# Ledger of designs, part 3: VHH binders against Protein DOG1-like 4 (DOGL4)

Target 1, 232 residues: Protein DOG1-like 4 (DOGL4), of Arabidopsis thaliana (Mouse-ear cress) (q84jc2)
Amino acid sequence: MSKMRNLVEEKFLEFYESWVIQLELYLHQLLIAHNNNTMSETELRHLISKLTTHHKAYYTAKWAAIREDVLAFFGSVWLNPLENACSWLTGWKPSMVFRMVDRLRKSRVVLVEAQVKKLEELRVKTKFDEQKIEREMERYQVAMADRKMVELARLGCHVGGESVMVVEAAVRGLSMGLEKMVKAADCVRLKTLKGILDILTPPQCVEFLAAAATFQVQLRRWGNRRHYVTHS
Short names: E, the ipSAE of ESMFold2; O, the ipSAE of OpenDDE; V2, 0.75 times the mean of E and O plus 0.25 times the DockQ between their complexes.

## First folded at step 3 (VHH)

Design p21 (from a27 with F100L; framework vhh_6qgx_2)
Fold by ESMFold2-Fast, scan of step 3:
Structure p21 (fold): chain B 232 residues (1-232), chain A 123 residues (1-123)
Amino acid sequence: as target 1 above (232 residues)
Amino acid sequence: QVQLVESGGGLVQAGGSLRLSCAASGFTFSDYAMAWFRRAPGKEREFVAAITWSGDSTFYTDSVKGRFTISRDHAKNTVSLQMNSLRPEDTAVYYCAASLPGYTLHSYEYDYWGQGTRVTVSA
């Protein structure tokens, strides 16, 4: 399992680095579109579609990887320490994207009252979904400490052939619980992104996606630009 | 090798019931949200019902709420649509669709589609 776990981490690191490079290329296109108001609605919709496809590709790869080793996503090796510090259940916190939406109120492309109302309704629903998942995580942690699990842990300390199988089954059950929770969190992320894009006009979608991608790319750059104390 | 195969369509009188089934193969069924869409003669494809990857949440279009029930069986890799109190306006070809990881109302966002099964409701 340990060797397979290392392979999963290596493969996802390779995928993620490639995925981020493509995100930076899309960010460049989003910034050009945002600063150039001559782009057609068809061209804007095509660009938005590229970004949504790119995000779906990430979750496709992530879900395949967590099926093999969900623990790789808690303290991920492909994320720097700053990115890991800002993570909520293996990714971005869904309600955080509404901060980026708030910036649209100060742009030349003003939100209509009907859009503001729908965005507030979505924000409340997103917060509710987040809290539901947080309660599930708390239940998971309590279940992990249940008498049955404590006894299985003791058995594992004095491992024999019979006890090894029982402990392995329990650990597999714990991993499946985490997989379900991570997938639930990812579903909230994707529902929130889709909800926002469905409410916004194409120019507003481009501005929102540019803000989100800029934050993600800059956070990675800040964490990677650590100043080494030693001169080489 | 991805395949979605619908069954259970047919002719039924108004007020009757039908159960549609969709068998999935060639992908990790438990990772996908499943949905039913329909296309009536001369109309565009429209959303009917969806069920999340976990089975914990279901969604319905207003015209079928209280009459249709969507369910899934992870052991059999199937999704089903129980249609009760059928009306002539429910006449359509019904399509099974899969989306990773969440459901959507937009047909173009679904990854896999079945060929459809025809439902005819007589007055």
Scores: ipSAE 0.012, ipTM 0.411, lowest interface PAE 8.8, mean pLDDT 83

Design p22 (from a27 with F100I; framework vhh_6qgx_2)
Fold by ESMFold2-Fast, scan of step 3:
Structure p22 (fold): chain B 232 residues (1-232), chain A 123 residues (1-123)
Amino acid sequence: as target 1 above (232 residues)
Amino acid sequence: QVQLVESGGGLVQAGGSLRLSCAASGFTFSDYAMAWFRRAPGKEREFVAAITWSGDSTFYTDSVKGRFTISRDHAKNTVSLQMNSLRPEDTAVYYCAASIPGYTLHSYEYDYWGQGTRVTVSA
């Protein structure tokens, strides 16, 4: 259904552009909070809640769109080529957020020993979950060479007839497999984000969210200037 | 228009069984992790059980492991909690909750909550 597929891409592009604009507004608020040592813990928690709600809104919209056309998220038209090149299973690589944590430490944000230990434990768990999903993706790609799939592909080479419905059913099955895998990756992303925010204090959460949002916004800006990006 | 409607609460004798059900409407049920929480008199709301969006994984608080079973039916948009070998300390108001998976699986940051259903276990 090419018309349904185009509509999904158009609607999500419109959603994503608005979502990024709001992310930049939240980034501005995070940077103000970072520089304002008079904000109460309640005010900081409220700002953190706005950011977490904003990220949950993204995944709510993404999962609705994936149900209709998961392939739209592989090589997304609303992302520039650099953003697409840095994607791992349609989004940020979960273990990469620990780079933001490393930035906090280098910026002289003091983490107590208990926080450092919990963050390292979370990092190890996140890497394990990533590897598990990568193995699932490999199994999925190998399954494409399954005898049944090869036979169905042969049928798809013929014009019209009863075989068309059988091929369409198989393609729907493949799309469902990809949808499940992308949702599993998104679950690791959300679990990792929650884990970090649960370990950090509210001021440290603001620092972390500001670093993450800054990276996301800058990556988009760098990629929009494609002419300076070097390809290997 | 999001709604979680609970049923199955009631009065049972210790050692008895009860099945709680939660009917979900107004959102895409299959995209959400579902959980049961409970609140006993004089206590805060505590986690009981959760099931992932796919139904492939379940989580339980230690005190109910082996006695309670959480399940979901995507065709009926329901989540159920089968409670066996009930104890007086299981007496509480039980709440159905829904949230996007991963981030909120074990947290109180659930997006939607049911009205609550009362379970009383007599000794």
Scores: ipSAE 0.013, ipTM 0.486, lowest interface PAE 7.8, mean pLDDT 82

Design p23 (from a27 with F100Y; framework vhh_6qgx_2)
Fold by ESMFold2-Fast, scan of step 3:
Structure p23 (fold): chain B 232 residues (1-232), chain A 123 residues (1-123)
Amino acid sequence: as target 1 above (232 residues)
Amino acid sequence: QVQLVESGGGLVQAGGSLRLSCAASGFTFSDYAMAWFRRAPGKEREFVAAITWSGDSTFYTDSVKGRFTISRDHAKNTVSLQMNSLRPEDTAVYYCAASYPGYTLHSYEYDYWGQGTRVTVSA
């Protein structure tokens, strides 16, 4: 049983399921590196590079798909309801990354003062970028409501080609605006991820990436089992 | 020594089919994602298709989806690309590539490369 899907949704569903399976493979390697500390610095850098490339591959595929159908990413069929509920502009909220670093620091990761200062600077910049995008989205939603109300009023009065063309132009404008905002949010995500990896040492990067991958995988598992959870 | 050896390229008429094969040796094939890239005359190398290390998931560029099928055989250490309904625009040198531990859409991130096999599709 599944919802009806268009070609963009079907294609990205197949991509995303495979991307998550690959992420789990990387997670196992990160856990081996973390648990036994058996990998050389060169091997750790190679693994970190592979994870970075894997995340970039996700955004390459996402941006191609968004160009075809940006609305597929709002309430995505390849995400369960919990994953969708936790999304901020079609993905993870950039500032959550700093909460993950804070939790790692409390459990086992020791950061030097210079790293702490750089992370705080990055945190402030990331929050600023998030707020800027949130203001853009609020402006967009207000404009969208006004335009749709006008279009609905016109649709009731005319059915000719000129009315259809006006509606098509407005829908195109809506999609282009959403595409721009989603790409802006994704740029903040990539900038934040790169910034953290640049500040951390290779062993610390491994711990961070393992925590991030674990959270992503577990969130998916929790959401997939929602309807079988007994009240306790 | 690590080797990826492509075969199956050739000249074919539009609408025809070709099957490319890539034989891998010198590394743990089952741990690597495998991909096909192509480079058309006067163009940059572009992604065509990839298959995960397990063989359970496949990826295709839009222009070949539904026409090309990538597969792998762990017993023979081979990856194959079945190309159906070929078009003149598919004319290129096709390269086999391996990436550990996962696939990527970016050619510069692949660990091992074959020398390529030429595919020419005539009108």
Scores: ipSAE 0.000, ipTM 0.121, lowest interface PAE 16.6, mean pLDDT 81

Design p24 (from a27 with P101L; framework vhh_6qgx_2)
Fold by ESMFold2-Fast, scan of step 3:
Structure p24 (fold): chain B 232 residues (1-232), chain A 123 residues (1-123)
Amino acid sequence: as target 1 above (232 residues)
Amino acid sequence: QVQLVESGGGLVQAGGSLRLSCAASGFTFSDYAMAWFRRAPGKEREFVAAITWSGDSTFYTDSVKGRFTISRDHAKNTVSLQMNSLRPEDTAVYYCAASFLGYTLHSYEYDYWGQGTRVTVSA
């Protein structure tokens, strides 16, 4: 029964597959831009805007879906086991993007001192926001084991009437709590992404977005191949 | 260099209309959801209306639904609020706000804010 998909899961699976295909097409454009030193700043900004819009479209669809079924995003059916294993609160860990920037700095991207200072300020803020969410999740998990919740769970074993309504209200409360937590994590993700793109020059943004998209696409491919090999 | 500049506020009689405008500069306007919030004397900022970055969806607080219309012009980097059938209860300072994250009811999730424009509706 845990393997059965509801309408929200089926609908988001179709959305996500299309979204990933489009991400791969944008990655192709980013790699062309990276190798084409004749692209104007206007052309680069247009491409960066396309990627920004694409990521925002993902969160728009996700937030609509979590309002209907937030649990679909914990152990998602549209992600392979490796992608699910690498998830932090239903998505990428915000501080991870700074590791990507650090890697780019060591290989091909030269940052001026002003950019380095702004990135360090953003890194500190992002880690603070990340830790705050982790503490909120811990409090949420502890609250689930509270005596009142245990009593409500026991009431759910009884037939009919007010006890059924009380249990249903408690379950709705739990889902709303998770929805708020997931949205809070996604807000940190989007603010971190925006912050980095605001600090970097357009060519540096192309490098960063190409690295991020490459990692996301490659992680999906590795998980799909390893799953096949493990079960072959 | 980021600025949101509101205009169009003023004094109007109950049942009248006003059009508020907000001019945005210093950021990529088309990437941001735009919203109007208001603050009545002695109260906190409350959500009034929002429009998504694409312009495809609009959201309103129940008390203004059917009376107010939010719109945006990407070419001019402006967002507008058409206020019809105004009531004394609509008296407030109206603020334009921008959110990279998209529409939200929570004022603290907006990135940029205007200074506000005063709307006074007389009985």
Scores: ipSAE 0.000, ipTM 0.283, lowest interface PAE 10.3, mean pLDDT 83

Design p25 (from a27 with P101I; framework vhh_6qgx_2)
Fold by ESMFold2-Fast, scan of step 3:
Structure p25 (fold): chain B 232 residues (1-232), chain A 123 residues (1-123)
Amino acid sequence: as target 1 above (232 residues)
Amino acid sequence: QVQLVESGGGLVQAGGSLRLSCAASGFTFSDYAMAWFRRAPGKEREFVAAITWSGDSTFYTDSVKGRFTISRDHAKNTVSLQMNSLRPEDTAVYYCAASFIGYTLHSYEYDYWGQGTRVTVSA
């Protein structure tokens, strides 16, 4: 009876609400830095480091939670329906952050040709890694429909202690495989974020992070307001 | 199952050279920034050098810049520290460390650590 599903959801909901509040505070600091243009490189690097650490804290908490209940991250209760609809393997789609990078082409500090080349190389690599994860997920889904899994599901429809235990063991195995894929997707996300920040100058990093955080915060606000609107 | 195993430490005379090596296993090496830290007798652990997950950028503490070179080999899952022009002040236990999110100066932000290899530089 030591089932922890609701407790995992409650704990992560509490964590996520606090995490988003802190993200909004960091966004405010990023916008001040972007509009001010008087901060030193050291001050900008410190602010960028705070955002990087904040994202690391999110993935640390997420990986601890998915170890206990990975399915909590598919249709997450701490996300509104719009946020859930925009999710790819329990988070943002890695290649989508390059839409934020495109905003930098309209900035006061234009990207130099060497940066543009490196960003395009990173975009191609990110899309390749993303497609590898998608193929792995497809193989996982096909394996779920394999003869043995279909047979186990059929057996599980009948009352029987031994059959129930075998099905439960198989489901635990499936959850472990899903956890591995979610971690792999998160690794692509973190590598993509890190890669972009390594290519950009500190002022460009601030502009990029501000754009990404603005979109995340606004998406949450749009979805939350949708629930207050009665349609037709 | 995660292991970082350092080798190459020993006794060397001032002005000499040593190459430290760190063999990594049990994690996806190419996704991690790798760093070397050291702890001298009676001192706290301090940052020495780091290399990003891609290998495109390296970082050094001021006291070793121009003397030490960090490198990595993705095929062998190895990170190395070439130490030239060694000084008695470089005497310490040297630790290999791995960080998924990237390099940092703070030892407490690294995910995995080796047991360390001792380097003694005689005057």
Scores: ipSAE 0.014, ipTM 0.225, lowest interface PAE 8.3, mean pLDDT 82

Design p26 (from a27 with P101Y; framework vhh_6qgx_2)
Fold by ESMFold2-Fast, scan of step 3:
Structure p26 (fold): chain B 232 residues (1-232), chain A 123 residues (1-123)
Amino acid sequence: as target 1 above (232 residues)
Amino acid sequence: QVQLVESGGGLVQAGGSLRLSCAASGFTFSDYAMAWFRRAPGKEREFVAAITWSGDSTFYTDSVKGRFTISRDHAKNTVSLQMNSLRPEDTAVYYCAASFYGYTLHSYEYDYWGQGTRVTVSA
């Protein structure tokens, strides 16, 4: 049995493949900048801006797509099983980014006391926003179960076009609730990313973005290779 | 030099309509999500509506869905809120807000704020 792909899934798959190819090209530029201490601050800021715009373009495309079919983003067909296993509310878990910052700090990045304090404040705020969304998801899941049960009971008592309309309206309502929650989670992601970049110097931003992009690209390649080896 | 200037507030009868506008200057408008919040006397700021930096997605609080429409004009650096079928409970000071981080329900996460425009809906 296979899941059918709809037009939203096909269109976003095409978008995502192109977006990842461009991310790999930007990663190449970040690695060159990181390994060569010859780039000016203006050149580094320009590269950081390109990455920031690239991520904002992803969320713009995602939000257009989830307006049409938010469920396409739960178990996405453009992601391999490993990428899907690592997803929290259709994307990366915001608080996990600080573990990457910590690794960077212990390897080569020298952070001043003021930066460490601001990063810790941002981490605490991010975790708070994350937990608030998790509580909202829990409430949503409970409400969804209650509505589904009531709808099923009502359908058992009636059959006709009127019952179909009521069920369709309820399903649209449930999808709108998920859309709001996914967008709220994405806003925490963008807020966390922007916050980190505002705290770090341009060379530190390049190191952070290179580490993040490397992890994302490697996770995708690892999952694709694992699938081939496991199912070949 | 950053400014958000609201206009279009006033007194209107229940069931009437108003169009609020917000003119932005001093920042790259097209990079920011724009939102409207409102505050009744003695209450905290409440989210009303938002539009993404690209203009491709809009968000509304449940009480205004179907009645209010948010839009933006990148050429004019403006965001607008069309308010239809107004109710006495819509009476509040309406604020324009900008966020680089994107849409959020939390007022404290917005970077820039206007001074507000008063909307009074009589029964």
Scores: ipSAE 0.000, ipTM 0.176, lowest interface PAE 12.0, mean pLDDT 82

Design p27 (from a27 with P101F; framework vhh_6qgx_2)
Fold by ESMFold2-Fast, scan of step 3:
Structure p27 (fold): chain B 232 residues (1-232), chain A 123 residues (1-123)
Amino acid sequence: as target 1 above (232 residues)
Amino acid sequence: QVQLVESGGGLVQAGGSLRLSCAASGFTFSDYAMAWFRRAPGKEREFVAAITWSGDSTFYTDSVKGRFTISRDHAKNTVSLQMNSLRPEDTAVYYCAASFFGYTLHSYEYDYWGQGTRVTVSA
């Protein structure tokens, strides 16, 4: 009756806690760089590279984990309830980062007209890709409720040798479908992130990455502060 | 099967020109930043030039700025390096590399690599 963590959840929890600690260290470096107008372009690009490598490591670990147990990412034990409430298909909603980009338009480091146009084009494309994934998830949920799936659920209640194999095949199919959806969503996230970084100058990239990391770290702190268990 | 195949290397005299090409297959080319690295005899691999996945931005090491031009063709899945005003110091094996996360100066952060094409510039 106790909900126990499986091996995938335990391993990813350990990975994620270390990954967040390193993100906070990189955030500190980004904030120093943002306040230091003497850093060279090469130094700024090196710092940006550290952040992109860090995000790449996250998705490498995530995709290995979802291949073993995609459901661990729906209601993740390494995230607090606020972080889980703010998740869209197991991660951040891609179009939301443009709210952080919009703040750059009023920043000390001004965007030129060509950048504004490219960012708007990327925003529209990101929204389109996002909606496509949402429609695929809706079709997946509808398919789970069709007559064949209902019949397989009944069959599973009256287990026999051949029926067990059919149910196991159906469950594998459902898990593979979810894995494909999560990877598709992550591809939209990664394309959005690299698209923004390709459009921005190194100082603007540092400001954007600092804003994104600040939001992620603060969201975790806010959720942890409100995640109280009463012992009375 | 992911492949990057370089071509266009050879022997050229100082002041001459060469055009290197890299043909990509087995991955979604338009999603990757493309770069050229080189390795001179007895030295480690160094960054030469990069182009972002969109093609909107190009980056060059200081020693080749104004002499080399990187470009890409999404329809043909190729990246090219036009090398003008070649110097003996440009003698190296030139490698094509692909990165999903965008351009970086660090060779170890690239996802895919070609086998290289040799460029020799005689004095």
Scores: ipSAE 0.006, ipTM 0.274, lowest interface PAE 9.3, mean pLDDT 83

Design p3 (from a27 with S30D; framework vhh_6qgx_2; at its last look DockQ between E and O 0.12; V2 from the best seeds 0.00; counts 0 for: pae E 10.3 > 2, placed apart)
Fold by OpenDDE, look of step 4:
Structure p3 (fold): chain B 232 residues (1-232), chain A 123 residues (1-123)
Amino acid sequence: as target 1 above (232 residues)
Amino acid sequence: QVQLVESGGGLVQAGGSLRLSCAASGFTFDDYAMAWFRRAPGKEREFVAAITWSGDSTFYTDSVKGRFTISRDHAKNTVSLQMNSLRPEDTAVYYCAASFPGYTLHSYEYDYWGQGTRVTVSA
């Protein structure tokens, strides 16, 4: 069944489609950079910066959108079912990126001991932050049957102007908690990403970013093949 | 049109207190982590304190822990730095900075900067 989309969903869907297209372009550049080995460190850093900026742009747009309707991101109509299934609090699981790093290590990326140590420390911190957020989310979810929700349910049985206004206010209140958690999760994501990029050399960063982008793009492609999603 | 305007700097004796304020405009203040940096004479700019977008968490450089307190007012779009027990080594130009969405220790990663306010602590 087709779901009715609200304005926030429509706008973000359009944004995301464009954003993914640009990501694919950057992925191409990353792959070239990785395979060519002719780029200077400065050039590599510039490319890394472009990707970082691109990701930052995503979250800028996301945070603008969630301010209007955070609930839209808990159904993310711009994602296919596979992408949604792999989502943690409306995005990628921060700790997942360490698996990517591990894979790179097993392939051709050689990390010095100091890097390995720093990555492990970051991993532990990331995991801790994730768990903290998960506990908060759990608390929120358990509290869903609180007074506010009961009141909301009660009010939902009545049709009237005043009742609608009260319900809307209640929903806004509930959404604020979700927004906070989503933003917190996003902060962990970006902190983790930054942490990894700070530990890796520019060539390693390029390889990592390429792998990450590849995974994201492929996940989308795989999901789209299995489940048709109308984006435009 | 983005502006960060610091205020509250001045001359103070060692052991004294100052409260710096930074007024933000031209961007979505509530989405940004806010930080204070300082640059002492002859030294590089260094991180002093930061506060998350929500205001729920703060971070301080070791040298100011227990003495400085960073806070923010979402209604006024301001970030403040309460500086107590000031020392001569705290003498510097203090800068307000904004970073989306989180704070970092590296100045080059911040999106917006103020012009700075001078703090001078006399012995």
Scores: ipSAE 0.743, ipTM 0.875, lowest interface PAE 0.7, mean pLDDT 91
Fold by ESMFold2-Fast, scan of step 3:
Structure p3 (fold): chain B 232 residues (1-232), chain A 123 residues (1-123)
Amino acid sequence: as target 1 above (232 residues)
Amino acid sequence: QVQLVESGGGLVQAGGSLRLSCAASGFTFDDYAMAWFRRAPGKEREFVAAITWSGDSTFYTDSVKGRFTISRDHAKNTVSLQMNSLRPEDTAVYYCAASFPGYTLHSYEYDYWGQGTRVTVSA
């Protein structure tokens, strides 16, 4: 079981490192596109589609991994301590991206009133979805302290026969509950990202995606430098 | 090999019922939202119903709400559409579709599509 858990972490670490390298390559393309006002709408939509597909691939791989070991995503070994400190339910907090959208107000292609209204409506909806998940997580944590978990703890002290099967079933149930909550949070993330991209024009989408990717890449680089600093 | 295979279409009289089924293979069915779309002659593909990956939430277009019921069977990798109180305007080709990780009203955002099953409701 320990070996299987370690294997999930190793496989996702390899996947994530490759995924980040590809994200940096897409960021380079986004920055070129942002600085080139002559790119066609078709070319911009193709680049946006590549980024959307890339993020979707991340969640496809993540959901496969959490099905095997959801706990690997709480304090992930493929993330540095700064990235882990900025995590909300195993990933980015959906509402934070609206702060990145605010930067578009100073873009060469400014947001029109109708877009600002739709983005505010999406922000409110996203915050509501976040709060709903936070309440479910709190309920889960309270349920872990119920008599059922106390009984599980007692059975853990008396290994043998029937008690082993009961403990394994209860632990599996806990993992399934966490998996469901992580998937719910990831659905809010992808809905928020999609919602923003649906509201924005292709040039604005490129600028937004470039800002988001830049933040993700810089956060990783900053955290890696701090983590590897040695004291005198 | 990704496949979505629809079945259960046919000819039925107004007020009748049909149950459509969609068998999924070649992808992680439990991770995908499943939806039914339909296309009437001369019209674009329109959203009918969707069910989330968990099965906890279902969504319907207003014209079928209360008449159609979408469900999924995780053990059999199937999604079903129970159609009651059928009307002539329900006549269309019905398509099963899969989207990761959530449903959308926009057909162009779905990852996988079935070939469709024809439903004809006679007046």
Scores: ipSAE 0.366, ipTM 0.736, lowest interface PAE 3.6, mean pLDDT 86
Fold by ESMFold2, look of step 4:
Structure p3 (fold): chain B 232 residues (1-232), chain A 123 residues (1-123)
Amino acid sequence: as target 1 above (232 residues)
Amino acid sequence: QVQLVESGGGLVQAGGSLRLSCAASGFTFDDYAMAWFRRAPGKEREFVAAITWSGDSTFYTDSVKGRFTISRDHAKNTVSLQMNSLRPEDTAVYYCAASFPGYTLHSYEYDYWGQGTRVTVSA
């Protein structure tokens, strides 16, 4: 129960620490590539592929951990994850990444009209996929509410095996449904990343990936401040 | 240029086995989920099986669970479908498909398609 949830969380945090350290090493390579004209397009594409693979490794580990305990990935209100669908299933809304793209366009990255059009099409597609996930979550909430009503009626009349079986089935159904929805959200995140990288040129991809890695490394550094009072 | 080429189809009697293979080229195979769809005469393509890009998870339509096994070979850039205990209802053209980053049950969302290989299961 609570012991398994703590163990799963601890193991994933250890993975995440190593993952961020490697991401920081890739960030240094991205910054070298950005500031150095000696890298070929082929070398840049290889570095971009390494970053894509690194992000996929994060989700591989996350999905393994979710199979053990999906609720470990929700916040302090995770007891009611269906009622917190707006907290976006263990992560950022996929479409939030476009705010970073918009920021890069205003500061350093020059996009041609064809790229701008494709990015807007991708933004619309990403928002559409988000809405599909929200609709599926709402359908799941309705199905769970209907089962809760049957469960409440049965608990009032039945003591023993049948009531236990209904509760056990509801818990299994909730966990399996949440795992599927979290995986669906993560797939939209990965699809959006791939789409952005396909639209941008290799130098633009390096700029984008450097910004994303910088943001992720800074988030970890802010999180390490929570360890300030527990270190040494 | 992207290619998915299926092979291994043929005629087999009910209860028999076939192994389909799909060779992929022209894209980063390791990044894609792979799937098999089938089309029976006069019907639309339907999902049969999928495997994630890492190979860690597989998914099957109910009618083939326990009889079909999907697998992938990252060194050869191939995906295979081992079909056992074949039934006449499995008669169809089988298509290999690729989707980034994960599988989907809807055929229209797949990025790349093969030309298909015919499987005929006689009574």
Scores: ipSAE 0.000, ipTM 0.366, lowest interface PAE 10.3, mean pLDDT 77
ESMFold2 (binder alone), look of step 4: mean pLDDT 88; pTM 0.892

